# VH-VL binders against Defective in cullin neddylation protein 1 (DCN1), part 22

Target 1, 240 residues: Defective in cullin neddylation protein 1 (DCN1), of Yarrowia lipolytica (q6c0b6)
Amino acid sequence: MVRSDWRAQEIRRVMTFTGSKEKTARDALEKFDWNVEVAIDHILNTPQVDLSGASKVFDKYRNADSDEIDLDGTIQYITDLGLSLEEPTVLAVAMTAGSPSVGTFTRKPFVEGWAAIGGDTLPAQQKLCRSFAESMTSLNADFQKIYKFTYGFLLQEGQRVLPQETAVDYWRLLLTGKYEHLDKWLSFVTEKYKRNISRDAWNMLYEFMLFQAKDPSLESYDEDGAWPSVIDEYVEFLKE
Below, E stands for the ipSAE of ESMFold2; O stands for the ipSAE of OpenDDE; V2 stands for 0.75 times the mean of E and O plus 0.25 times the DockQ between their complexes.

## First folded at step 10 (VH-VL; framework fv_ciduvectamig_arm2)

Design k3 (from k1 with heavy chain I105M T106F M107K; at its last look DockQ between E and O 0.74; V2 from the best seeds 0.71)
Fold by OpenDDE, look of step 10:
Structure k3 (fold): chain C 240 residues (1-240), chain A 125 residues (1-125), chain B 110 residues (1-110)
Amino acid sequence: as target 1 above (240 residues)
Amino acid sequence: QVQLQQSGPRLVRPSQTLSLTCAISGDSVSSNIAAWSWIRQSPSRGLEWLGRTYYRSKWYNKYAVSVESRITVNPDTSRNQFTLQLNSVTPEDTALYYCARLGMMFKGGIYFDYWGQGTLVTVSS
Amino acid sequence: QSALTQPASVSGSPGQSITISCTGTSSDVGRYNYVHWYQQHPDKAPKVLLYEVSNRPSGVSSRFSGSKSGNTASLTISGLQAEDQADYHCSSYTSSSTYVFGGGTKLTVL
């Protein structure tokens, strides 16, 4: 039996047992080195997501000469979502769609990211953006994800730490109205700390905000705890 | 701090090529959060955007329709600069030319935040 | 692409408020919030004054404000000062993925 005939038979077998499309069957078989049983189990236990809708949306905005959404495509895309670049909600879009940098999207993360949450059409994505906007109004789990994502998203190539000015700008963008002591933090960073911001510092600020909300007096703050030095210094600053 | 330093000839003959260079300091020509543009200014036409270049996974260029057939904006990563070439110039191309950075951060939108000192280029026989 | 329409000149006395309009089309000012204002003093490059209709960069006085309605953006300068005498340019992103500038407005402080 020619290898091609055998493969065709196995694909048919998987399709028969799972009711899946040929492409789905083939992909699963390839993923699991043509083990039919494992492939069948995978298909049956993994929700099949149709990527075609999100892919079509991507195609609308991608550059004609590349399989990427470029700056102009991004502008059009964000506009069609009913957003402006100045809106924090755009960061949620960037995270969802796996944007590698400002003003660009690649197909795979874009398609997979939107499809995973039901963003198969532009109207669906618009609706999701409204939900994103709501999540941006308070400190919650969804916002925390966006907050953490933002650090890496802002880093330029070759940068290991975020420039202080950039950090300050985006703290204002993200934390205004959410962190009561934001002005004190920014004052500390710009006037006392005067260093670039590490990922750890960025992430732990969020944790500290939650901590401070629960213990405004900071009586339970432990300097010997797992807090980065920048937070220790900030607490000292607050006590002055 | 970002600085743009322009250089190039100030006099060009008709039908020749206008060439200008913009040297970048404090930023990279291949920055993933910036685009680099040429703009010119004249009393008759005011400010006019000519074109831009930026790098993501590759270089992207966009030109104004008015000069699209004659213009080339080229980055030079080795020297951290970008250039303007405008072919077949006429007296109508006489203007003060600026290089500028287009900032592309989500906060702050897309506007020209840094400008070169400007270069007056006169097209005359 | 045709330039955005600005008044050629405006004037005011110190302490007064003046407004400069910038009129485009549904393909630029009317479509995008990427309308910006630049201030240009003699023999200097333009400097961003407002970005995205109404946002002030660091260092820009609160006397400068912006708005947009339909295809028209407006720059308002309150408490006019002698130092405000300059040329003002509006700009907008366009549906053709280009940038268009206004014709510029010369502001004279009397």
Scores: ipSAE 0.761, ipTM 0.912, lowest interface PAE 0.7, mean pLDDT 93
Fold by ESMFold2, look of step 10:
Structure k3 (fold): chain C 240 residues (1-240), chain A 125 residues (1-125), chain B 110 residues (1-110)
Amino acid sequence: as target 1 above (240 residues)
Amino acid sequence: QVQLQQSGPRLVRPSQTLSLTCAISGDSVSSNIAAWSWIRQSPSRGLEWLGRTYYRSKWYNKYAVSVESRITVNPDTSRNQFTLQLNSVTPEDTALYYCARLGMMFKGGIYFDYWGQGTLVTVSS
Amino acid sequence: QSALTQPASVSGSPGQSITISCTGTSSDVGRYNYVHWYQQHPDKAPKVLLYEVSNRPSGVSSRFSGSKSGNTASLTISGLQAEDQADYHCSSYTSSSTYVFGGGTKLTVL
């Protein structure tokens, strides 16, 4: 009885000094044997992100037996976000939530990823998805992150390179309306290059697109310089 | 190019188990971007989805309610194939059976992009 | 018995346009844009014609178009040709995480 009273006082002391919620203060005190000074130092020097909201969203879509969001849960979740599986915005969701592969979410990356950007409810996530869609209308730094994420997301267990057919399909998904010369790149890949796509080739196309946007005539392109051979070959193809 | 090649018996007696195999070339049964389904076609019911299997770090299955107590769909990664087992068949299970790939999930909406050649299975005494 | 309702048959003359309907419920066609159309010639497997209501895979003629309103999806074939004579099937994803098909429509080109 008396011990419960002093613990409540210690919790309030920690809350007062740190501005934390009661649960945060209690958890820190319990972890550090009710040493107030150590608990305060812990809270002030450790990032505190409330994961409970995003965790509740995950619970709505998870498979009860596996604690994962499976293919069917993914379809329901993407639909409830107001997205179709066809639009590239779903890749921004996959990146944000740390999806390991198409049609799967696991709890920790999902919850931490959404919580970090304020996606603590389904409506908040829906609003963030509208921002994702807006940011994906041009070649910018945020879109580049999603573009680079996509390569690893599509690799299957045991694959070292992305099958050309898959790469072509996702280049169309990601780059239509964003890269003026997309059809020429795809023609080069299917007609001349004819190889499966390495991560370096995937990533370097983006760097080349940025370069080409600044120098459309490719006047400053140095074929002996820093570009990988696949880009040298593409530049030759463009001149035909 | 992805190809699905079916094999299995064309005649099965009532109460026995129907077993069909679908061999995959040009793709992997454990593909991270696909799922593998069985679909049948009969004059009375048209096309009917029966079930699917897919791999995402582990195997997942889903079956149509109409057959869920009798069906198993099994992948075999070593042979790059998947099988249909339908237990306790009746003449109502007489149909043309197809295997099919459920397409690229984040490219387009859950459609069957490659189909096997079909196997007509008759269930009769 | 089909979960989605299609007309059993439709006919048209070469050069004409025709429309095939596919009616479902608020738990499938009315809820999702995962509504697809398949073309099936005699003795052949179905081939995807349209996906997500109106999208054409590579190699599908622009003569084929699709739309959806409420619980009904529609396939329109313009400029009918003899080769269009086939069966046409619609499909939908459902709120029970299953896949359903229409009964199929036999198209006769007169």
Scores: ipSAE 0.629, ipTM 0.824, lowest interface PAE 1.9, mean pLDDT 89
ESMFold2 (binder alone), look of step 10: mean pLDDT 91; pTM 0.928

Design k4 (from k1 with heavy chain I105F M107K; at its last look DockQ between E and O 0.79; V2 from the best seeds 0.72)
Fold by ESMFold2, look of step 10:
Structure k4 (fold): chain C 240 residues (1-240), chain A 125 residues (1-125), chain B 110 residues (1-110)
Amino acid sequence: as target 1 above (240 residues)
Amino acid sequence: QVQLQQSGPRLVRPSQTLSLTCAISGDSVSSNIAAWSWIRQSPSRGLEWLGRTYYRSKWYNKYAVSVESRITVNPDTSRNQFTLQLNSVTPEDTALYYCARLGMFTKGGIYFDYWGQGTLVTVSS
Amino acid sequence: QSALTQPASVSGSPGQSITISCTGTSSDVGRYNYVHWYQQHPDKAPKVLLYEVSNRPSGVSSRFSGSKSGNTASLTISGLQAEDQADYHCSSYTSSSTYVFGGGTKLTVL
């Protein structure tokens, strides 16, 4: 009796049920202690996506020494996507491709992120960027994801809060033409609040913008509610 | 507010190494939204970009072809500074040297948004 | 020689409009919109005047405008004023991932 015989049978069983290749079935079985039911469930809930197209795009812009897209590669890539560096759409690209910081892309998040939404060629990515731009014309759920992503994207290593100057610059980039009272908010932050910006404060401004759009007079604003103190202070500033 | 303050010698002999320092306040030399450059200005060549350093998990450098065999730009995170070293200088390296910040995607531009005060360096025996 | 070609000098009287040209190649000015203009007063460091061809930073007068056609970018100053007397430099990003400048243009307000 040979131990490998029963494993070969289990591999074939997983392959038959899932339609997977032998290596995929073996890797799943090994990962989950040869539990066939768990391995099958894993494979069926982790569909194989063809990564080769997005990988070719990454190869075009990578720094050969570091296997990453550096500052110059980023400039070339954004240009080839047909985007201006001043467009907020660049942040949607950064989110989709899992960019860790401004001017950098790493292989795995880039390839997996684009492949997941069909960005398997540069022209496909260009087309998707037009869709990103459409989603960023108003305050909506897709734009909120990009807005929330931006905070972490701008943090430097070791920072827990975003410098006020950086927050102000990116609020202008993201919210110009989308939030009627943006100038008031920025004046409040720079002239009265005068502190660095927490993630909660950043995220809750978006919720407040949605609230204010439905209640412009703020008649139903509840100071005892779940708003962070910065939003309470802003509401008082607006009443002046 | 970002400020760049330069220091270094104003006179350097031919064949020596020119060394200049740029101290940064209001930002970090390892900033993930910036890159740090040296630019020089002379009557014969005007403004000339020399090179750049920036940090993303490691340090990256890029140099102008005209000086790449002689130039090094070095960051110093502990002092929040970056330096220019230009080896084997000749009188043709006489120029007004500036350090500058290249803003990356800040306010929608790739341009030099902050400049040091300038250091006039004369290369003469 | 400078990588981008600018006239060495230009002059004009107060109230006039003047244009400064910046000619590059299909590998820089003709390739990218990362073309910028810097104003430099005597004994001062350059200061960005226009970025990405035509965009004005906060605090820059609308009298300054920019355009680009083919391999040539242009800076136009309308309603010329004495304080506009300065050196003007264009710059461009290149396909070699470098930054190049024009030779500079000395503007004299008569």
Scores: ipSAE 0.637, ipTM 0.831, lowest interface PAE 1.8, mean pLDDT 89
Fold by OpenDDE, look of step 10:
Structure k4 (fold): chain C 240 residues (1-240), chain A 125 residues (1-125), chain B 110 residues (1-110)
Amino acid sequence: as target 1 above (240 residues)
Amino acid sequence: QVQLQQSGPRLVRPSQTLSLTCAISGDSVSSNIAAWSWIRQSPSRGLEWLGRTYYRSKWYNKYAVSVESRITVNPDTSRNQFTLQLNSVTPEDTALYYCARLGMFTKGGIYFDYWGQGTLVTVSS
Amino acid sequence: QSALTQPASVSGSPGQSITISCTGTSSDVGRYNYVHWYQQHPDKAPKVLLYEVSNRPSGVSSRFSGSKSGNTASLTISGLQAEDQADYHCSSYTSSSTYVFGGGTKLTVL
């Protein structure tokens, strides 16, 4: 039996048992080294996501000469979503679509990211953007994800730490109305700390905000705890 | 702080090529949050955007239709600069030329946040 | 692409409020909020005054404000001061992925 015939038979077998399309069957078989049983189990237990819709959306905005959405494509895309670049909701879009850099998207993360949450069409994505906007109004789990994502998203190539000015700008963007003591924090960062911002510092600020909300007096703050030095310094600053 | 320093000839003969250089300090020509542009200004035409270059996994260029057939904007990563070449110039190309940075997703939008000092280029025989 | 339409000149007395209009089309000002205003003093490069219709960069006075309706953006300067005498330029992103500027407005403080 020619190898090609055997593979065709196995694909048919998987299709028969799972009711899946040929491509889905083939992909599963290839993924699991043509183990039919494992492939069948995988298909039956994994929701099949149709990527074609999201892919079509990508194609609308991608550069004509590359398989990437460039700056102009991004501008058009964001505009069609009903958003402006200045809106924090754009960060949610960037995270969802796996944007590797400001003003760019690649196909795989874009398609997979949107498809995973039902963003198969532009109208569907627009609707999702409205939900993103709502999630951006308060400190919640969804916002925290976006907040953490933002740090890496803003880093330039070769940068390990975020420039202070950039950090300050985006703290204003993200935390205005959400952190009561934002002005104090920004004052501390710009006037006393005067250093670039590490990922740990960025992430732990969020944790500290939650902590401070529960304990405004900071009586339970433990300097020997797992807080970065920048937060320790900030707490000291607040006590002055 | 970002600074743009322009250099190049101030006099060009008709049909020749206008060439200008913009040296970047405080930022990278391959920055992922910037695009680098050329803009010119004249009394007759006001401010006119000519073209831009930026790097996102590869270099992208966009030119104004009015000069598209004659213009080239080239980055130089080794020198952290970008250049303007405008071929077959005429007296209509006489203008004050600026290089500028287009900031992206910084401070909430896209606009020209840093400008060179400007170079007056006169096209005359 | 044709330039955005601005008045050639406007004038006002100190303390007054003046408005400069910038009219485009549905392919630029009407489509995008990427309308910006630049202030240019003599022998200086343009400096951003407002970005994204109404946002002020750091260091820009609150006397400067912006709005947009339809295809027309507006810059308002309140409490006019002598130092405000300059040229003002509007700009917009376009549907052709280009940038267009207005013709510029000369503001004279009387």
Scores: ipSAE 0.746, ipTM 0.906, lowest interface PAE 0.7, mean pLDDT 93
ESMFold2 (binder alone), look of step 10: mean pLDDT 91; pTM 0.931

Design k5 (from k1 with heavy chain I105M M107K; at its last look DockQ between E and O 0.61; V2 from the best seeds 0.68)
Fold by OpenDDE, look of step 10:
Structure k5 (fold): chain C 240 residues (1-240), chain A 125 residues (1-125), chain B 110 residues (1-110)
Amino acid sequence: as target 1 above (240 residues)
Amino acid sequence: QVQLQQSGPRLVRPSQTLSLTCAISGDSVSSNIAAWSWIRQSPSRGLEWLGRTYYRSKWYNKYAVSVESRITVNPDTSRNQFTLQLNSVTPEDTALYYCARLGMMTKGGIYFDYWGQGTLVTVSS
Amino acid sequence: QSALTQPASVSGSPGQSITISCTGTSSDVGRYNYVHWYQQHPDKAPKVLLYEVSNRPSGVSSRFSGSKSGNTASLTISGLQAEDQADYHCSSYTSSSTYVFGGGTKLTVL
């Protein structure tokens, strides 16, 4: 039996048992080195996500000459979602769709990201955006993910640290109304620290905000703890 | 701080090509959060956007319909600059030309935040 | 593409409030919140005054405010000062993925 015939037979077998499409059957078989039993079990126990819907949405906004959504496509897309570029919710969209930078999307992360959460149509995505907006109103797990994502999203090619000015702007965008001491932090950063912002500093600020909320007096703050130096300096600044 | 420095001839003959250069400092022509544009200003037409270029895995260009057939905006990564070429100029192309950066950050939206000093180009025989 | 419509000139006395309108179409001002205002003094390049209808960049006085209704954006300058004498330009993103400017408004402080 020619290898090609055998593979075709195995694909048919998987399709018969699982009711899956040929592509799904083939992908599973390839993933598990053509072990039919494991492939069948995988297909039956793994929710199959249909990517076709999200892909159609992508196609609507992608550049005619490339398989990417460019700046103009992004503007149209964000507009159709009922959003403006200045809204923090756009960062949630960027994260969900795996945007590598402002004003651009690639197909795979876009399609997979939206499909994973039921964003198969524009109306579905619009609904999800409303949910995103709600999550952006308070310090919560979802917001933290967006917050952390934002740092890398803002980095330019070749940059290892975020320019202070950019960091300040986005702290204002993201933390206004969420961090009581935001003005003090920004004053510290601009007037005392006066350096660019590392990823660690960015991420640990969030942790510190939570910490400070629980211990406003900072009595339990440990300088020998796992806090970056910038946070230590900030705590000293607050005590002055 | 971002600075744009323009250079090029100020006098061009009809039917010739207008060429200007915009040198960038404090930013990269291939920045993934910016687009680079040419805008001109005249008493008769006011401010007019002509075109832009930006890099996102590849270069993207967009031109105004009014000049689309005659205009080329080219980036130069080696010199960190971008250029304007406008072919077959007429006296109607006489204007003060500006290069400008279009910011694309979520904070700040999409507007022209930095401008060159401007170059008055006169089309005359 | 046709320019956005602005009054050619407006005038006011110091301390007064003035408003400059910018009228577009459903394909630009009416569709997007990417309407911006630029201030231009003589022999200077335009400087952004307001972005996205009503946002002030750093360093811009709170005397400047913006709004939009339908296809018309408005710039309001309160407490008019002599230094406000300049040309003001509105701009908008368009559905054709281009940028359109208004005709410009000359503001004279009397």
Scores: ipSAE 0.759, ipTM 0.909, lowest interface PAE 0.7, mean pLDDT 93
Fold by ESMFold2, look of step 10:
Structure k5 (fold): chain C 240 residues (1-240), chain A 125 residues (1-125), chain B 110 residues (1-110)
Amino acid sequence: as target 1 above (240 residues)
Amino acid sequence: QVQLQQSGPRLVRPSQTLSLTCAISGDSVSSNIAAWSWIRQSPSRGLEWLGRTYYRSKWYNKYAVSVESRITVNPDTSRNQFTLQLNSVTPEDTALYYCARLGMMTKGGIYFDYWGQGTLVTVSS
Amino acid sequence: QSALTQPASVSGSPGQSITISCTGTSSDVGRYNYVHWYQQHPDKAPKVLLYEVSNRPSGVSSRFSGSKSGNTASLTISGLQAEDQADYHCSSYTSSSTYVFGGGTKLTVL
């Protein structure tokens, strides 16, 4: 009921005692009815999420009319990260920042995703992107996460299968230089299979790539195994 | 393969509204990896980008400053098409109008990878 | 909006190499690598020839190459052939989140 100019001073007192930032101090004071001692105790005894740095980066690229980074903001952001749009590294950014679809970021996933790995400034994000690029030069567990993420990232709302053309484009983006037989796989998909791509088919190609690397002759390939039919058809295609 | 088929009037009187339609086959106007644009070509100013629409959970538009007060680009998901409306036309709006798809991320940039056949629109009394 | 500057015409004989320039500003060609080239034959829509300065889409001959220095992009056509006779347009993304084109260059194969 009684409002005074002293609220700013109370915020500064909490900040000074706890080392917290202004928003953290204000939020605690508001939660505990502007009781400074209780707010200080709360801050000292609970983990603090510091989203302010990543939030400022988001603000630089957001659409003026909304709290979203739209296509144009995405293009500017990716450019400022020092990335080309054709680099697979942009998919690591999309996964890290929880992008719901190509050319879009929303605030909460963006700021929480970056903050969780120390991406608190644009230069920090640029440095992390160089690390992403290094980790994406070979097949490994981190790359597999990005590969699997990509399927859902590309689906249209309500869609259950990925259009073949889209799958082919992103297989080229992700797997060029990583799968020796990529051209054969793409030829099979476009010339023989001619169907849209299920999530299972997408994910199981990765497992097949690992299998084929260990058994190039495919002598241990089991048609009755847990492979989806598209992989069985591909193995037949490889034998002509 | 994506194809864009245009339709609309070829003669429009000054001060009226120019309205063109672009029907899409081989893709969806609500594609989550594409955007849809109108571009025109005239002898006096060459190719000129007019505007763009795309869908990502909702529709987004962007228009060139030169026409932003007069232009609307409308998607129609039920017919899988998008339209251009340009109000208050003058003879300077006489041009060959194209619809085009703006390819995204996997194409290494933001370039127009598929174009309609073009519609020559004359603005004259 | 900024228009990109191209020569109005260029010509060459079969087998020669020619270069078409595209000069913009620090807010477009000088800022971004989203600089593209389109080939347009008479009575046809433009077709992308190069994207992101120098990349060729599938089906585009390796005779077409591109580069960029400062605010100027260049398209080079080596081993000039009769079918290369067309109009050539450069384009760039801009810092205002728009797209701009050059005035076009008419290539004549002599």
Scores: ipSAE 0.646, ipTM 0.835, lowest interface PAE 1.8, mean pLDDT 88
ESMFold2 (binder alone), look of step 10: mean pLDDT 91; pTM 0.927

